# VH-VL binders against q9gzu0: the designs that were tried, part 29

Target 1, 229 residues: q9gzu0
Amino acid sequence: MGDPNSRKKQALNRLRAQLRKKKESLADQFDFKMYIAFVFKEKKKKSALFEVSEVIPVMTNNYEENILKGVRDSSYSLESSLELLQKDVVQLHAPRYQSMRRDVIGCTQEMDFILWPRNDIEKIVCLLFSRWKESDEPFRPVQAKFEFHHGDYEKQFLHVLSRKDKTGIVVNNPNQSVFLFIDRQHLQTPKNKATIFKLCSICLYLPQEQLTHWAVGTIEDHLRPYMPE
Below, E stands for the ipSAE of ESMFold2; O stands for the ipSAE of OpenDDE; V2 stands for 0.75 times the mean of E and O plus 0.25 times the DockQ between their complexes.

## First folded at step 15 (VH-VL; framework fv_lutikizumab)

Design q2 (at its last look DockQ between E and O 0.33; V2 from the best seeds 0.00; counts 0 for: pae E 5.1 > 2)
Fold by OpenDDE, look of step 15:
Structure q2 (fold): chain C 229 residues (1-229), chain A 122 residues (1-122), chain B 107 residues (1-107)
Amino acid sequence: as target 1 above (229 residues)
Amino acid sequence: EVQLVESGGGVVQPGRSLRLSCSASGFTFSDYHMSWVRQAPGKGLEWVAYISRSGYYIYYPDSVKGRFTISRDNSKNTLFLQMDSLRPEDTGVYFCARTYWDTGRGYYFDYWGQGTPVTVSS
Amino acid sequence: DIQMTQSPSSLSASVGDRVTITCRASQSISSYLNWYQQTPGKAPKLLIYAASSLQSGVPSRFSGSGSGTDYTFTISSLQPEDIATYYCQQSYSYPWTFGQGTKLQIT
């Protein structure tokens, strides 16, 4: 019975092999739209809303590697990570996003996407919409909740601060539906050394079976709470 | 009190056009989606058109698509239905309905006008 | 298109009776179902939305239940003023569609 480390490696290799074989995802039959809202603690302050340029519904090796890295770094449990990889899930990657407020003069709050240190964000909300490809039907909201509260990712950031690893940080919400890829940067000012965590990309976890679980409402309806009055 | 009043109905020959209006009062018109629903004589209800609060999202059933046009003027609290190429099967009472949306609860018509009659006959 | 089938098409009951109307969708509509009441010569009135939510101002004798494809509308104790045609309507997908209606009469 091989070294626990060897068993782990073998399990991971098997998982990788399985993921490679399942290249054909039900997700390939859908078009996706995704929006990201940064909700601020101050109620008077409207959320910063972003539209994802392209949603990529592919299990990427990069995602897997990042999860594995996170496990190595004790960011998440191996068991949780393996469970996620074993499930028939769709990974929805959001590598690029743009501000929705381009048309509103002065509202281009270019978020620098710094998530830490800051305490003005209450939560990150991702809204996912989909439709069948080649359908004239409107995009429908996917019936899944994608929220990441400030307290949850801050805890993880504080834990990572004690580690020497400089790049490739992945944090996830408690229900493991939202993964934030974070870049750690060290800023040296003449007076102080500061560490910041910058959001690089987002990945949503969705069970494949939920791809056809739609709620109702237009994109407008669902974005309204996050839009300026 | 929420009030919806339809107008513009009448008797027309096949192929002709009618424009229906719905005047809204008692609520902030621009905050609500609106719909048209029709009812043929002695028959059930049929959804005819939807327009979002902004006017950006518009939907029709196949039965009227390409012939009917829903629009709204939020400054005048008025909903419109332009009906072109009318057919005898378009005969019925046309209702404007305030269309409410709630997350997780879907769309529903919470207020209706009394309707305006449309008759298409040769 | 999603087809909505109501049953029965008509029914007669006595005052105080429990009345049940069913609506079946051709596919799952995830509880996005509404119930309307229409009295002769009047506009429809919303009674139930989201399968089981009672509209404000509607008497508590009206209720709705169901999930998936099968839904039920119930009047716990029929009143004379409840004489009307009742319609179910799905709002899950476009086009929105109604049931054929159930005409309720009092014996």
Scores: ipSAE 0.638, ipTM 0.848, lowest interface PAE 1.0, mean pLDDT 87
Fold by ESMFold2, look of step 15:
Structure q2 (fold): chain C 229 residues (1-229), chain A 122 residues (1-122), chain B 107 residues (1-107)
Amino acid sequence: as target 1 above (229 residues)
Amino acid sequence: EVQLVESGGGVVQPGRSLRLSCSASGFTFSDYHMSWVRQAPGKGLEWVAYISRSGYYIYYPDSVKGRFTISRDNSKNTLFLQMDSLRPEDTGVYFCARTYWDTGRGYYFDYWGQGTPVTVSS
Amino acid sequence: DIQMTQSPSSLSASVGDRVTITCRASQSISSYLNWYQQTPGKAPKLLIYAASSLQSGVPSRFSGSGSGTDYTFTISSLQPEDIATYYCQQSYSYPWTFGQGTKLQIT
C-alpha cells in the first residue's frame, strides 16, 4: 500500500527521530566500506588505490570548529560552510588504509601520502559504500561524489605557506564533501630546506539522510576504472 | 555470435527441485554479469537472480530468495540456477540473460537465451 | 520495490503509423530505464538502454526519451516485423522490475 518512495522516506524520518531520542546517530546503524584512489595525470597510469581499514562515523562538532575557523581565514566559502553546519551531517573518517597493489605486502598503515610538492596527481577520488548494519545485503554505493582535484587543494596549500603558524591544516573541496587533514613538514636535506604537505587522514561529509539513498552498481563495478596494473 | 543456451527445464511436482544450466559462447564469459529472468504463461517478465562476473555479488527478489541459488563456473562458461521448494507460481519460461554494466548508464540485459520451460504442477 | 506502469496495455496501429508507449516509475529512476521487444514465442531483445540509447543493430525508427519517473518509447514508422510485446524495465534498484508490457497489433 502506498508509494514505496514515500514510505521509505517516512520510515527514514521515523528512524532518525527515534535515534535522536536515544542519543544515537543514524550512521551507527550502517556498515561502511571506503576506497581511496589517487588518480594520476598521465592517462595510461592506473590510480594508486587503497582500501580504508576502518571507516569511523562521527556525529560530532569536534572538527567543525576547525572547519569554521578555516572559513574565517578565507580557506572555505562562508555561506557553503554555514549551510553544511546547519544540516545533520555524518563525518566518515579514514585515518588508516592498505594498498591494493598486488606486488606490495598489504598491511594496514596510517595514511601518509605526499600531496605537495608534486605534480603527477590529477585528483583524489573516494568511493563510499554502505549497508544496514547486521544485514546480509551487499554493500551499495552511496549516492554522492567525493572528488578533490589537485588544483583545488594546491591553491589552499599555497595560501597556507604564507602563514608559518600552522603545522596541521584541514582543506576541503569546493562542495565541502571531502576534507583532507594535512601535516606540514619541513624536509632538511644536505642541499636545501623544503616544505612538504602530507595527507594524514580523509574525512567525508554528507547529509545523514543520504545514508539510505544508494546509487547504481557494486563495489566491483565502481573500482574497475581505478584498479592498478 | 553471442550465444546463450539454457537447459534443465521440465515438469515437476510442487516441493521438488530443478537445476537449470546456461552455456555461454561467443564472448568472454568471465567479463560479464549474468541474470535469470522468467516469464509465466501469458504474463510479463520477472527478474529472479543476478550474479556478478566474479560470483561475489548475488541478488534475488523476495519471491525466490532462500529457494533459488544462482551460481557460475567461469572455467566452463556456464551459469546455473538451483531451484528448490518449487511452487506452481514458479511455472514459466526461464531465460539466461547477459547483464552489462555501462558506467554512468546502469545495467541492462543485452543478450538473452532462448529460454527453458519449467512447469510445476501436481 | 519500484512499480513500473506501462500505457497502453494494448495498442493497434497500421503500417507506417507513429506508435508511442509510455512507462511511469513509482519513484525517480534517474534514466536507468531499458526497453525490450518480445515477438511471440521468442526471447526478449534489448532495443533501448539508459532511457534513450539505441542498442547496436537496432533500427533508427525506434527511440526513447524521458527522465525522472516518466519515459516514452516511440516507433516513428511502424513496420510489419514490429508486431511484439514491449516491456520497460528499471535497473535503478533491486529488485529490478519490468512494466506489465504493451501488446502491439496490426489493424
Scores: ipSAE 0.199, ipTM 0.647, lowest interface PAE 5.1, mean pLDDT 82
ESMFold2 (binder alone), look of step 15: mean pLDDT 95; pTM 0.959

Design q3 (at its last look DockQ between E and O 0.32; V2 from the best seeds 0.00; counts 0 for: pae E 2.8 > 2)
Fold by ESMFold2, look of step 15:
Structure q3 (fold): chain C 229 residues (1-229), chain A 123 residues (1-123), chain B 107 residues (1-107)
Amino acid sequence: as target 1 above (229 residues)
Amino acid sequence: EVQLVESGGGVVQPGRSLRLSCSASGFTFSDYHMSWVRQAPGKGLEWVAYISRSGYYIYYPDSVKGRFTISRDNSKNTLFLQMDSLRPEDTGVYFCARTYWDEGSRGYYFDYWGQGTPVTVSS
Amino acid sequence: DIQMTQSPSSLSASVGDRVTITCRASQSISSYLNWYQQTPGKAPKLLIYAASSLQSGVPSRFSGSGSGTDYTFTISSLQPEDIATYYCQQSYSYPWTFGQGTKLQIT
């Protein structure tokens, strides 16, 4: 009998060949776990860490068409769109999560984290893990890092405020790997009226080949910096 | 002052079982992953088992999978290796090794080792 | 499994010599490579981790380098206490594997 890693490599290659023939996404062949850490600027403050209740992979066969439409509508630059066109991209949606604090009963809820106005968040970190769907093997970290620094999304929020656009907005980090789905809401209190931007969903955008680029370490190892005490 | 002390080795016949223990001191045992590494007489080193600090992640090479069981008792600072269906090929010195996850390099290495306990499997 | 091949299997050198041991992995291990020293009758001791990082308390005459599949361990000026067997070990993927060892002797 061969070693487990060699058997996985052979199985992966066969699966890739079959998927190419059937034009199916590799994402459909994996289980995912995703964690979201809201990292605070203050070093003593523990991250707010959440486990995504269900990672929803979406593969669009019309990704090429979406890029071309974006270029025609002046949403993307031509050079950036050509780069994206050369990639077979999968979307991993995370609409619901639950807190990982030990003193909170694990209540799954729709994502509704307030991102603005507040000045205490440094960045959002998403940690993505995968394994083959047919396997009982442990989840391994996907070799990709998903960070969205506060300054990058605040800049986009301020732009939206000046334009008075529709309620829902989507913003992405500079590397176009993390997309935040945001509701703009208006709070009316007895003393003031304020606008807030509330995170409603996160989507990770990545080439399909990244799904099998596993890093070293376990969920336990990679979550350690973000774990609540 | 990290110390790892193995015990439970000996001479047994093929097909029999042994249980190795490793007593840890000088560090917070429950914060560290642990491994067993063996060395056959006159041969090199072979990693045999890994267990995460929580006990949740456990790995073995194919040579021992299904026959060896690693476990830990964090309340007693003790690592165990249950070795069943022993074969002559399992003969060697068994080392208890602290398996460090290095935050900076994002990798594992064996930073502290016990002195080993000998295991001989022969009729 | 990732096979680790050390060269040479044994080596004789004089005090003060520069000693070089190589370690080749059967596939890229992205610098997840460690070097251990084992003197006769003793447990292995970690010298170098992550291909090139020197473990605390290890003399600076020891060094490591390399990337991908090819790694090198060097003793810049051999000392009598360096007589040992040296092992490389990859920690990139399970099963973690060691090279066969290089026995270093003094002439």
Scores: ipSAE 0.433, ipTM 0.750, lowest interface PAE 2.8, mean pLDDT 82
Fold by OpenDDE, look of step 15:
Structure q3 (fold): chain C 229 residues (1-229), chain A 123 residues (1-123), chain B 107 residues (1-107)
Amino acid sequence: as target 1 above (229 residues)
Amino acid sequence: EVQLVESGGGVVQPGRSLRLSCSASGFTFSDYHMSWVRQAPGKGLEWVAYISRSGYYIYYPDSVKGRFTISRDNSKNTLFLQMDSLRPEDTGVYFCARTYWDEGSRGYYFDYWGQGTPVTVSS
Amino acid sequence: DIQMTQSPSSLSASVGDRVTITCRASQSISSYLNWYQQTPGKAPKLLIYAASSLQSGVPSRFSGSGSGTDYTFTISSLQPEDIATYYCQQSYSYPWTFGQGTKLQIT
């Protein structure tokens, strides 16, 4: 009876092999739009809303290691993580985004994407819309929730701070649907050395079967709560 | 007061066309989605068409898709339903309904209805 | 398409009675359910939206509850003016669909 660790490794290898065999992604048949809202704790402060310039679908589970790391760190249950790994998942990468401020000509950002140290953000919300390629149909909201609360990613940042000099930090929400790629920067101030975490990119995790699960509503209706006045 | 008034109903032969209008008043028409809902005699309600505020989003059930066209003129506060290739089963009262998007629940409901206009398709 | 099954199709009750109508969806509709009242010869009127939210101006004797596939509409104390046909409607996905209706009469 092979070492429980060996069984886990074998199961993971089988899963990897299965994921490699499925070259054709349903996601390739869709156009995507994505918006990112930084919701602030202060209710009077309007959310910073960004439109993703390009959404890149990737079918490979490139975050397997991160998911497993989360399990190792007891951040996530093994059962939930395994279930996620077994599902055909599409990764939707958002490498670039621009502010949706209408009053500003150009790519003026309302924020510098520093996520830590700061405590004014309540959560990050991603809104995903899709349509069939070559369709004249409007983009429809994908029926999935993509939220990352401040407390959840701060906890992970603090954990990373305790570890020496890791570049390329990835943090994820508890349900493993939103992944944030973070750049760790050391700022030298005249008085002190400070560490900051800057958001570089976002990746959404969506089961393939959910690609055709659309909610009702227009893009405008879904963005309205986050739109600047 | 919100008011929706349908017009254009009548008696037509199968295969003919009819254009319905709905005049809206008492609210900013361009700020609301609109729908058509019909009711066959002695029967229940059937959603017929949806159009978003801007007119960009349009949806139909299969029962009328390809035959009916919903449109709107926001400058005139008017909703339209062009009905082509009419069938006897299209007979009924047609209601225009203001379709409200609830931001809290992220769902639609019909909060105001017109009195309806009757359409009869018969040989 | 999501099918909405409403029950009962007809109901007779006395003034002051508690009336309950049920609506079942063929699949989960995540509380995207609305209830309408239609009196004879008149347009439908919204009573409840989002399964349990009371529309403004609607009497508090009307209520809705439910989740998933099963929903309930309740009149806590039936009034003479409540004689109507009641419809549930799902707004979860297109096409939007209605229940077949419940005709409510007073005995």
Scores: ipSAE 0.781, ipTM 0.911, lowest interface PAE 0.7, mean pLDDT 88
ESMFold2 (binder alone), look of step 15: mean pLDDT 95; pTM 0.959

Design q4 (at its last look DockQ between E and O 0.03; V2 from the best seeds 0.00; counts 0 for: pae O 6.6 > 2, placed apart)
Fold by OpenDDE, look of step 15:
Structure q4 (fold): chain C 229 residues (1-229), chain A 124 residues (1-124), chain B 107 residues (1-107)
Amino acid sequence: as target 1 above (229 residues)
Amino acid sequence: EVQLVESGGGVVQPGRSLRLSCSASGFTFSDYHMSWVRQAPGKGLEWVAYISRSGYYIYYPDSVKGRFTISRDNSKNTLFLQMDSLRPEDTGVYFCARTYWDETGSRGYYFDYWGQGTPVTVSS
Amino acid sequence: DIQMTQSPSSLSASVGDRVTITCRASQSISSYLNWYQQTPGKAPKLLIYAASSLQSGVPSRFSGSGSGTDYTFTISSLQPEDIATYYCQQSYSWPYTFGQGTKLQIT
């Protein structure tokens, strides 16, 4: 099994190749910025805020199986899932991300990206911004909510733990807007073997019609809740 | 040298309209965002309007929203402020300001060049 | 809206004195703060951006510092030409807001 980094690179290359083959989509007309905030349950603990290095838009419905699985498991409403399947959807892939504002004290939070086992995270929040390509205009917030609560992905992790055979794990939030690509790792501890789930990449699911739906405010306005006081 | 020259100010009665202009020179006007900032007599500075390079993005404070309209003509290197339904509290000197943006998002916007301003008086 | 409070509102100092002006934001603005100088009858001039970055062409006697909600503007050695009103401005969120200004006079 190739180095996790190698797998990521391969996935990225595949995505890039697919983008080259596809005709110009609406998403291709935009530049994207994405931020990821890990919000902790402890109120005094500052959120870990990350900037996505590159957002890769893909116009595909390749998560259909995951959506249908969610429906089967009664995790999501059938109606909402069907609606999503019927819409043209943009997948916004975030394969790499780094700490935001390394030069600002308190804004840099280190995270090992282990999502389980741990219980200190309340939720993962993704903030998406866009602008017209080559416009040199300020980025505007996309009017969409991308949140994934700890309880929701933990439930899915526990379910996966019972299934020994799956190496690549994808979990999604109830509204199927955030998909987390997870790597299962087995760690040998002095006492026993432990299984951990590490976040590898994130993909946002956005209906195509929402690409032009902007909220008011700047990037800073929307990052404010996750910034250090 | 960067130059911004405001014009169009004057004395008007409440409820009337006035159009301000700002002529830009010494730089590529279309490459910069622009703003209007006003200053009431003996008072501080108040941001009034922002317009992006292309004119696509526009912002106003609540104090002037719905009454003022910022626009630009990049071919003429000119910034405009249409002021409708003027009020006495709109009285002041109006400055056009070149608005710089750091693409990295680390610095926000700042007004790096200002005009000398044009006076606007709204009185009955 | 973010409120910016400057202190003092006015001060008098002698040539050569160190002058300090403070600006407090109603919430954290993460160093998105600019300082402007306005001499009487003139347009404002940018002196400092991003809390501590000196604008090109501005004398080195001017400096800025701070983080979070509290920021300071300093003139290391006051010169006669520094008679002006100084303003802080936050660029953290719209609407951009200014402090009320600090009028600096020379005794």
Scores: ipSAE 0.015, ipTM 0.571, lowest interface PAE 6.6, mean pLDDT 84
Fold by ESMFold2, look of step 15:
Structure q4 (fold): chain C 229 residues (1-229), chain A 124 residues (1-124), chain B 107 residues (1-107)
Amino acid sequence: as target 1 above (229 residues)
Amino acid sequence: EVQLVESGGGVVQPGRSLRLSCSASGFTFSDYHMSWVRQAPGKGLEWVAYISRSGYYIYYPDSVKGRFTISRDNSKNTLFLQMDSLRPEDTGVYFCARTYWDETGSRGYYFDYWGQGTPVTVSS
Amino acid sequence: DIQMTQSPSSLSASVGDRVTITCRASQSISSYLNWYQQTPGKAPKLLIYAASSLQSGVPSRFSGSGSGTDYTFTISSLQPEDIATYYCQQSYSWPYTFGQGTKLQIT
């Protein structure tokens, strides 16, 4: 039982442990699969479809440090990153993705994807599937919309071009559910000198509650509209 | 005209195996998911297997998992159900069912065409 | 597993009557519910999908409604050819499950 100061310390330690437990992400209880489709404006042209090799959930206790390190080493806005820390949001990082070949699920190639300058893309669509970890249950689509239309990210790229000091760029769609991590490159060709924006990785942000809001259908069913012919 | 014709049913002893076939015509078989649904004598319907159009996604209820195997051969427009370790409670009529999925995904799955069924009796 | 409970288990009605069959799920199935008709000695036939959508070629006297856990199937004016057993089926999650059936007879 001890002296009053020792009991107060023990009570504070129990409270700290409880608060750390409350910061644990629900996402740690799930397995994920994610796909990225670049939808072209031309109706007859099927999407460029990619499979994410590893979906990395970022727990709330790692959230602040990862964003602060990103701001330190890149062109993130500190204020924008701090706003994300204040939300009850799970983050799902897709640092690596591979092209799917010939409509075959699971047959992929790693590659970089250039988003600008080009005018043939309508939007980026991310498809997210989950199941309880260690379950034999099938993956089910998470009922959430992850779309980033071309006009929305092009506007942000043009704004960034006026800022010559940026080395890495993070842009988000209007409802802040899709974040694109962009590398700004300067290429010298025999003809001219050009700037391009290349997609490096994607992060999905969603309310914690959405992890158990499933729709119906298999991965195959939901990928069908985006599969190459 | 969509047609599904089951075959391979019969009378077998408990613990033995039986292989059912379903021949499909009148539609592009490789574009559709397929299922097996059974009906015990005088009883209701029970879904027993699903296979996606590519054959990649396969699901079973616990009552048959580990004993039944669904497969398909898209080049021959044929669906199969291999039934191992048969029990008397597996007795019934087995239907081949086309499983429809619309592109929007908002309507779910439904069994829009059914075969006539093939009877299976498991008794000593 | 999602349990589907139909009511009633059987009923009798006269030609021209309005009949109603209910189906209750053990949890919300978000309108992923189908209705099938099985005439004696025949395979089932799809009538209604997604709770309320009428399958092509099905007479308009058949209808469905409901949401969440509670669903209703209605025949607005019973015809002699409607003698059958009717099943609801949820398509929300595997395993897909059917109600126990409702046997409809004509007086």
Scores: ipSAE 0.398, ipTM 0.742, lowest interface PAE 3.1, mean pLDDT 81
ESMFold2 (binder alone), look of step 15: mean pLDDT 92; pTM 0.939

